# Ledger of designs, part 3: VH-VL binders against Protein-tyrosine-phosphatase MKP1 (MKP1)

Target 1, 143 residues: Protein-tyrosine-phosphatase MKP1 (MKP1), of Arabidopsis thaliana (Mouse-ear cress) (q9c5s1r149to291)
Amino acid sequence: ECSKVADHIYVGGDAVAKDKSILKNNGITHILNCVGFICPEYFKSDFCYRSLWLQDSPSEDITSILYDVFDYFEDVREQSGRIFVHCCQGVSRSTSLVIAYLMWREGQSFDDAFQYVKSARGIADPNMGFACQLLQCQKRVHA

## First folded at step 7 (VH-VL)

Design x1 (from w03 with heavy chain W103Y)
Fold by OpenDDE, look of step 7:
Structure x1 (fold): chain C 143 residues (1-143), chain A 121 residues (1-121), chain B 107 residues (1-107)
Amino acid sequence: as target 1 above (143 residues)
Amino acid sequence: EVQLVESGGGLVQPGRSLRLSCTASGFTFGDYAMDWVRQAPGKGLEWVAEIRSKAYGGTTYYAESVKGRFTISRDDSKSIVYLQMNSLRTEDTALYYCTRERYFQYYFDYWGKGTTVTVSS
Amino acid sequence: DIQMTQSPSSVSASVGDRVTITCRASQSIRSYLNWYQQKPGKAPKLLIYKASSLQSGVPSRFSGSGSGTDFTLTISSLQPEDFASYFCQQGYSTPWTFGGGTKVEME
């Protein structure tokens, strides 16, 4: 399912990522592929792609890429576009990045941002490592 | 101050190999993608290859004109990016620039002075 | 691949002139268009990124505009140090591609 989280942000898994019709029907213009080592950029002629190579592991460091991701989300917003953020299942990696963005952009706590994302995508469940990293980021951003 | 210094250029015959190096300083090298862009004499700019940072998988990309012949690599511990050029052709003759690229933005904000590669029989 | 068509290939101008350079992409590249200046014997220098963002240290007489397929670099009042070649580059998708360049020459 292509889950709308915010005005310009949608989240999902590979099943949606490889379905051009779903993406087009949702007005997607940009795609963030969190799992470039698994999923290709299926429709490079139709959407703007950026890819990450994130492992769904507690030891995976997402803090090092967050600001670049934020800039990309902001680019999409400024271009009046819509970004589809996907990983394999749209459970941990993709949702974690969106949560992080909301924390940064909206000044939300991790808990509030997580609940917000989960309300839109019920299966959202960042792994413990990602959650811990985001909580640490919260301390730095709000300090 | 950001600095990029290319080396390794020279005159070689077609079919030979050459390895270019670019030593970076003045920034956290490992956070950036690095690219090679070349410019044939009196011609425009041509992107050659990109290697992304470790955080972004360290993936490599190549122009079609050099695929299978050129290999881009990096040593973050030394802040160096390399371009191994095999099976060189006369059309590879160019000034080769090392450039810094910020991931996701894909513009080249800093360039070296370049190193000249001349392929001639 | 995305082709970038830059025009004109050369332009003669005088100090104080308004100079306009155009780049056209073979497909929409949204705002992912960058401009570079290259002086003879020197490496390219980033002027504009993301179509209209001025790189730090670049004079305000340089500006970029456009989105989609058509982009423009403008020098509002040409200065002696602006005689150079200019290149556009799309950052939309690999392979990264440059325009053919525009040489701004003294009239």
Scores: ipSAE 0.866, ipTM 0.943, lowest interface PAE 0.7, mean pLDDT 96
Fold by ESMFold2, fold request of step 11:
Structure x1 (fold): chain C 143 residues (1-143), chain A 121 residues (1-121), chain B 107 residues (1-107)
Amino acid sequence: as target 1 above (143 residues)
Amino acid sequence: EVQLVESGGGLVQPGRSLRLSCTASGFTFGDYAMDWVRQAPGKGLEWVAEIRSKAYGGTTYYAESVKGRFTISRDDSKSIVYLQMNSLRTEDTALYYCTRERYFQYYFDYWGKGTTVTVSS
Amino acid sequence: DIQMTQSPSSVSASVGDRVTITCRASQSIRSYLNWYQQKPGKAPKLLIYKASSLQSGVPSRFSGSGSGTDFTLTISSLQPEDFASYFCQQGYSTPWTFGGGTKVEME
């Protein structure tokens, strides 16, 4: 349930987020908690936490925070760290951020990045609003 | 151009309250965390409080020395951050800076000139 | 809370000197360490973020290094405008904490 998407990026849900041994066994150093209003920072002394408050709603604006998230993912990669990105189920919010990152970092279309993430985590399913937002910002993300 | 202007400082007796405000301009206020940092006369810097933007939960954090007595809040429609200071002590005497915080790396890239709070009888 | 210890508390130096200031964290903060300069009577100014990244507009004589618990700010050739106080600050986790400061003053 802890899905490896890239050398430095892992995705999952709250069940993995609250399991210290799984996180440590995967060499996790950083946590991006997309649902700070529901899930606490379970192991503050062991991992570097950053939290977002994203609703799984088509009206939730994720584009305003994308470059902050990209900068953080790159910072983790440059430190040779590993980041675990999670929401409740690891389906929509966390996967949308990772899809956006792959679009930006690898120059992939939304469709290609989505298929890549889905191949690593079969339940990945961004809500319609997130998908629309990523499609609309594809040129901006590709630089 | 980013600008932060503090106000509301003054001389107050111990046990009284005071409210500081900081008016921000030159950036999208709702995208940033805002902080208060204080400096006692002739002393170093002490972080006091942080309030995060809506996208980051609107959560607040406090230095232990002020927890339970101070409350940070924000009005995004007016681009103002507030610091409500209750039960003031002599040790709270300081120049209070309003600061803007960059997310995820958490440094303070813009500082106001500060507003002075003096707590004495 | 993560405690930040700066050393020395003051340095007497001359223009042209190399000045080194040390900051130690009570636990690993990886590279989330920032440096500020404060000239007398002024607000602090960000010099370096993320241990070694130079803020825009800061002269190249300033540099930062370190990771984990031990960090260093270096001024390679001190200029008259560099006489000031310097503070480190950790950005790893709340509460955000500053070092006690280092005053760099003319000998």
Scores: ipSAE 0.484, ipTM 0.822, lowest interface PAE 3.0, mean pLDDT 90
Fold by ESMFold2, look of step 8:
Structure x1 (fold): chain C 143 residues (1-143), chain A 121 residues (1-121), chain B 107 residues (1-107)
Amino acid sequence: as target 1 above (143 residues)
Amino acid sequence: EVQLVESGGGLVQPGRSLRLSCTASGFTFGDYAMDWVRQAPGKGLEWVAEIRSKAYGGTTYYAESVKGRFTISRDDSKSIVYLQMNSLRTEDTALYYCTRERYFQYYFDYWGKGTTVTVSS
Amino acid sequence: DIQMTQSPSSVSASVGDRVTITCRASQSIRSYLNWYQQKPGKAPKLLIYKASSLQSGVPSRFSGSGSGTDFTLTISSLQPEDFASYFCQQGYSTPWTFGGGTKVEME
């Protein structure tokens, strides 16, 4: 399922990532692949791909790449594009990055941003380490 | 101050191998993608290879002209990027630059002075 | 591969002239285009990234514009230190590719 979280941000799993029709029907122009070690860039000629290699582990440090990701989301918005952010199931890694973006851009707390994302995608469930990292950085994250 | 220093170039016959090294300083090397870009005498620029940081998968990419013959690698503990060049051809003759790449916009913000590779029989 | 076609291949110009260099991509690269300056015997130096953003320390007489497939680099009033070669480069997808270059030389 391809979940719309913001005007320019969509979230999902590998099943959507490898379905060109769903991506095209949602007007996707850019892909952020959180799991480049598992999922290939399925449609390089159709979409702009950027890849990360994040493990779904509480010890994985996502804070080191957050501002690069925010800059990419802003580039997509400035181009009037739409980005599909995915991991394997669209539950933890991709969701955590979008939550962090909402905290940064909208000035939301982790809890508020998480609830917003969860209302758009009910299976959203960042792992404990990601949640702790975002809680710890919420006092530092602003647009 | 960011500094990139290439070495390992030389004259070599077709079919032989060379290994280029680039020693980096003045920045947190492990946070950046590193590239090789070459320039044949009197010609334009040709991107050769990229290696990403660990945070971005450590993945490598190659120009089609060198794919299967060249291998890029890095040693983050020594702040060195390498280019292993096998099965060299005369068209590989060029000045080889080491460059630092910025993520997502993918521009090369710092360049070394280059090391010359000449492939001739 | 995304091919970058750069024109003209050379420009003969005088100090004070307005110089415009064009770069065309073989497919849309949106805004992921960068410009470099290379003086004789020197390594290239970044001027502009993301089509129109000036690199720190680059004089404001340099500007970039365009999106999609067509891009321009403009030098509003050529200075003696601007006689050099200029290259465009796409940052849209690997392989990263450069234009053929434009040599700006004294008339």
Scores: ipSAE 0.433, ipTM 0.808, lowest interface PAE 3.4, mean pLDDT 90
Fold by ESMFold2, look of step 7:
Structure x1 (fold): chain C 143 residues (1-143), chain A 121 residues (1-121), chain B 107 residues (1-107)
Amino acid sequence: as target 1 above (143 residues)
Amino acid sequence: EVQLVESGGGLVQPGRSLRLSCTASGFTFGDYAMDWVRQAPGKGLEWVAEIRSKAYGGTTYYAESVKGRFTISRDDSKSIVYLQMNSLRTEDTALYYCTRERYFQYYFDYWGKGTTVTVSS
Amino acid sequence: DIQMTQSPSSVSASVGDRVTITCRASQSIRSYLNWYQQKPGKAPKLLIYKASSLQSGVPSRFSGSGSGTDFTLTISSLQPEDFASYFCQQGYSTPWTFGGGTKVEME
């Protein structure tokens, strides 16, 4: 399901990523594909695609790419666009990036950002490694 | 200070191979995509190849004109990007620039001075 | 592939002149357009990214505008060091493509 988390940010899984009608109906202009190793860019002619290659593993390091992702989310907002952020199920990888963004942009704690995202998408459940990484970088992303 | 230094250019006959290297310094090399861009004598710029960092899958992309003949690779431990050029043609004659790419907006913020490849007999 | 058409191919100008260079994309690239300056015998240098964002160290007389398919680079008051070639480049999707260039010459 395509969950609206912010005015310019929508989150979901591969099922929504494959469905052009749902993406168009939600006014999506940009796609952030967290799982470029398994999901292709389904509609290159319709949307602007950017891809990451993240494993849903506690050992996967997401902190090295956070500011690139934040810049991209801000770029979409400045263009009055809407970005669909997805992984396979829209549970861990995609939601972790959105949680990090809210921590950075809104100055929220990890707990507050997580609850905000979870209220918009009830299945949001970052793996324990991602959660730990975001807690550890909380001081660094608050600016 | 960001520096990109290309090497390995030269005169080579059509059908032969050549390997370009670009040594990077002054930044965290493993965090960036790296590209090759070429410029034929008196002509404009043509993007040749891109290699992304591990966080972005280490994926490679090629211009259609070089696909199947050129291979881009990187050694993050040495901060070097390579361009292996096989089955060279006279139209591959150009000054080859190594460039650093900014993710997601895909612009080239630092350029080397280039290394010349001349393909003729 | 997204084709980038740049015009004019050359322009003659004097110090102090306002110079305008145009770049057109074959399809919408939203705001993913970049501008480069290349002086004779030197590598290109980034001037503008994301259509209108000025790269650090680039003088404020350079500005960029446009979105979609039509983009403009403007030099508000040409200086002696601005005689060079200028290239646009789209960062919307691979393959990354450049315009044909515009040579700004002294006259």
Scores: ipSAE 0.456, ipTM 0.826, lowest interface PAE 3.1, mean pLDDT 90
Fold by OpenDDE, look of step 8:
Structure x1 (fold): chain C 143 residues (1-143), chain A 121 residues (1-121), chain B 107 residues (1-107)
Amino acid sequence: as target 1 above (143 residues)
Amino acid sequence: EVQLVESGGGLVQPGRSLRLSCTASGFTFGDYAMDWVRQAPGKGLEWVAEIRSKAYGGTTYYAESVKGRFTISRDDSKSIVYLQMNSLRTEDTALYYCTRERYFQYYFDYWGKGTTVTVSS
Amino acid sequence: DIQMTQSPSSVSASVGDRVTITCRASQSIRSYLNWYQQKPGKAPKLLIYKASSLQSGVPSRFSGSGSGTDFTLTISSLQPEDFASYFCQQGYSTPWTFGGGTKVEME
């Protein structure tokens, strides 16, 4: 499913990423592909693509990319666009980035941001490594 | 202060190879994508290649005009980005700039002074 | 590939003049358009990013506008140091592409 998390943020998996009709029906203009080594940029002529190469591993460092991702999310917002953030299943990698963004943008705690995302996408489940990184960066993210 | 210093340019015959280097300083090199942009004499700017940081997969991208002949690489421990140029052609003659690229807007906020590559028989 | 068409190729102007340079993309690039200044014998310098954001240290007489396919760089009051070439560049998708350039020269 293409899960709406915020006004300009949608989350999902590869099944949605490769379905142009679903993306267009949701008014998607930008796509953040978290798994560029697995999923291609399916519709380059229709959407603005940005790709990451994130492993779904507790040892994967997401802190080094967070601020760049935040800037991208803000660009989308300022452009009155809608971004679809996807990984393979829309469970860990994509949701973790969205959680991080909400923590940063709205000053939410990890728990609050996670619950917010989970309310929109029930299968949201950041791996323990991502969760720990976000918790450790909570004070910095709130700045 | 951010600095980018290119080297390795020179005069070569068509079909030969040349390796350019760009030494970066004044910033955390490993956090940024690096690009090569060239400018033929009296002409405009042409993007050549990009290599992203390790955090972004270290992926590489090339202009069609150099694909299969040029290879961009980086050594983060030395803060150097390279451009291996094989099978050089006369149309590759240009001033080659090293540039720092910003995610995810992909603009080039810092440029070196460039190194000249001349391919002539 | 996205083609960037820049106009005019050259413009003669005097100090104090308002100068406008246009860049058109072959398809929508949203706001991912950047402007560079290049003085003779020097490397390009970033002026504007994301269509309208002024790079740090760039004088306020420079401004960028536009979205989608049509973009404009404006120099509100041309100064002697502004005589140079200007290039637009799209950061929407690879391969990154530049406009053909605009040379602003003294009248």
Scores: ipSAE 0.904, ipTM 0.954, lowest interface PAE 0.6, mean pLDDT 96

Design x6 (from w03 with heavy chain A55T)
Fold by ESMFold2, look of step 16:
Structure x6 (fold): chain C 143 residues (1-143), chain A 121 residues (1-121), chain B 107 residues (1-107)
Amino acid sequence: as target 1 above (143 residues)
Amino acid sequence: EVQLVESGGGLVQPGRSLRLSCTASGFTFGDYAMDWVRQAPGKGLEWVAEIRSKTYGGTTYYAESVKGRFTISRDDSKSIVYLQMNSLRTEDTALYYCTRERWFQYYFDYWGKGTTVTVSS
Amino acid sequence: DIQMTQSPSSVSASVGDRVTITCRASQSIRSYLNWYQQKPGKAPKLLIYKASSLQSGVPSRFSGSGSGTDFTLTISSLQPEDFASYFCQQGYSTPWTFGGGTKVEME
């Protein structure tokens, strides 16, 4: 259930995050852990970790961190690495960040980026707050 | 203009405590991680502690040499970062710098002038 | 913990010389390597971040290269104000660690 969304971006849940073999077999070099307060950095000696503290709640603000996340994804791409982006189940938090990145990088609308991510990972389902935030910032990330 | 001003250093005996303060201005303090880095007389640089912004969970990290003795904290309303230094040892003698950190890339782009801590019997 | 080894520990050079300083990490840190300059009695100053990106306001005679474990800071034509100590620092994982420093001295 390690879903490839882009050449350098993979998405999943905690089950994949704690399985070194799956991560290595997919060539993962970097981890973005969206739930650092609940999931540990399982393999610090093998992968570069960056952790966020995101609740899966409509009131959680993801807008303030988007450009830092975009910079991290771009750093991974420029290094020819592969990043695994995860939360607990790989449904809302991790997929929302990847959707935002595709909106920014590819100039896609929220709807198009969401459908793209969902075609790669069928359970992708950002919570209503995240979806609203991405819709509201669409013109900014396209700029 | 970004400014970081440290205070609270001094001469203390081993086993005592000090609290360092760093007052920040010229940037949106709440968006940045803040760190303490020290330099013993005639020595290189040693990272001491980090506190992340509230946006990134406000989490703290410590060098092994100070873990359990030092506590980093911040007051975003006053734009101040603190270092509570307990159970001081002679080896903690150093110039302590307050630094601003770019999260995700982890580099220290602005440094204060430092405050001197001397731990001596 | 990631150990950072700098070499040489000191170098004597003249104005106009090309100076290279090497930093080696005990494990791969990919490109998360930063360089600082420190003049006597002053705080360190960021020169290079992410191995090769020049900090705003830093002269173009400074450049950085490398990835993985081996990194180089180059001063293409040493100026009088460049006599200082230089430190590398890894931003890959905590604890953040510095190299031992390289003192660039006038010959």
Scores: ipSAE 0.398, ipTM 0.806, lowest interface PAE 3.8, mean pLDDT 90
Fold by OpenDDE, look of step 16:
Structure x6 (fold): chain C 143 residues (1-143), chain A 121 residues (1-121), chain B 107 residues (1-107)
Amino acid sequence: as target 1 above (143 residues)
Amino acid sequence: EVQLVESGGGLVQPGRSLRLSCTASGFTFGDYAMDWVRQAPGKGLEWVAEIRSKTYGGTTYYAESVKGRFTISRDDSKSIVYLQMNSLRTEDTALYYCTRERWFQYYFDYWGKGTTVTVSS
Amino acid sequence: DIQMTQSPSSVSASVGDRVTITCRASQSIRSYLNWYQQKPGKAPKLLIYKASSLQSGVPSRFSGSGSGTDFTLTISSLQPEDFASYFCQQGYSTPWTFGGGTKVEME
């Protein structure tokens, strides 16, 4: 399903990513595809796309992309748009990026941001590597 | 300081090939998409090709006018982006600029001085 | 592909003048519009990105506005060094496309 996490942020999986009607019905204007090597940019004429090639692995580095992802989320917000962030199932990769954004923008701890995202998307479950990276980011930001 | 230095331009006959290079310095090359933009004499700017960073899958994109003929590639270990130009046409005559594009950014914040490609019989 | 229509193609102005250049996209590009300045014999220089964000080091007399399909670059008070060509570029989707350019000439 297309899970609303924040006013301008929605999260989901490929099933939603390839359903233009669901995307349009939710007012989606931008899409962040976390799994460009699996899912294509289905509707390039309808939405603004950006794609990442993230593996759902604890060894995958997400820290190096966070600020650029944040900028993208902020661009969407400033444009009064809505972004759909998706990976394959909307469980780990997409939710991790949204959690990171909330940590950064709202100053939330990882735990608070995670619970917030999970309340909107029950299946949210960052892999241990992503969780550790975000926790480390939290330490650096608040140090 | 960010620097982009193009090379490899020259005079060639139609149907021939050239390989352009752009050597980058002053930034973490692998973090950026790199593009080629060309400008025919007295004309406007035309985007030619893009190669994204590894984070974006290193995917390549081409203008329709050069698809099938041009190939963009990169060597992150050397901080170089290449443009292999095959089956050159007279309309490919232009100054070719190497440009930097940031992650999830969509503008070209740094440009080289360009290298001239002239395709003439 | 997204077509960018830039106008005027040329404009004559004097130092101190307010200069306005327009760029129109064939479809909505949200705020993904960038402006470049190019002086003769030089590479383009980024002036404005994301429709209205001023690139570092660019004088504040330059400003950008607009969203959707219509965008404007404004030079509030033209300076001698501002006589150049200006180009818009959409960063909404590939292929990236530029406007045809506007040459700002001395009157």
Scores: ipSAE 0.864, ipTM 0.942, lowest interface PAE 0.6, mean pLDDT 96

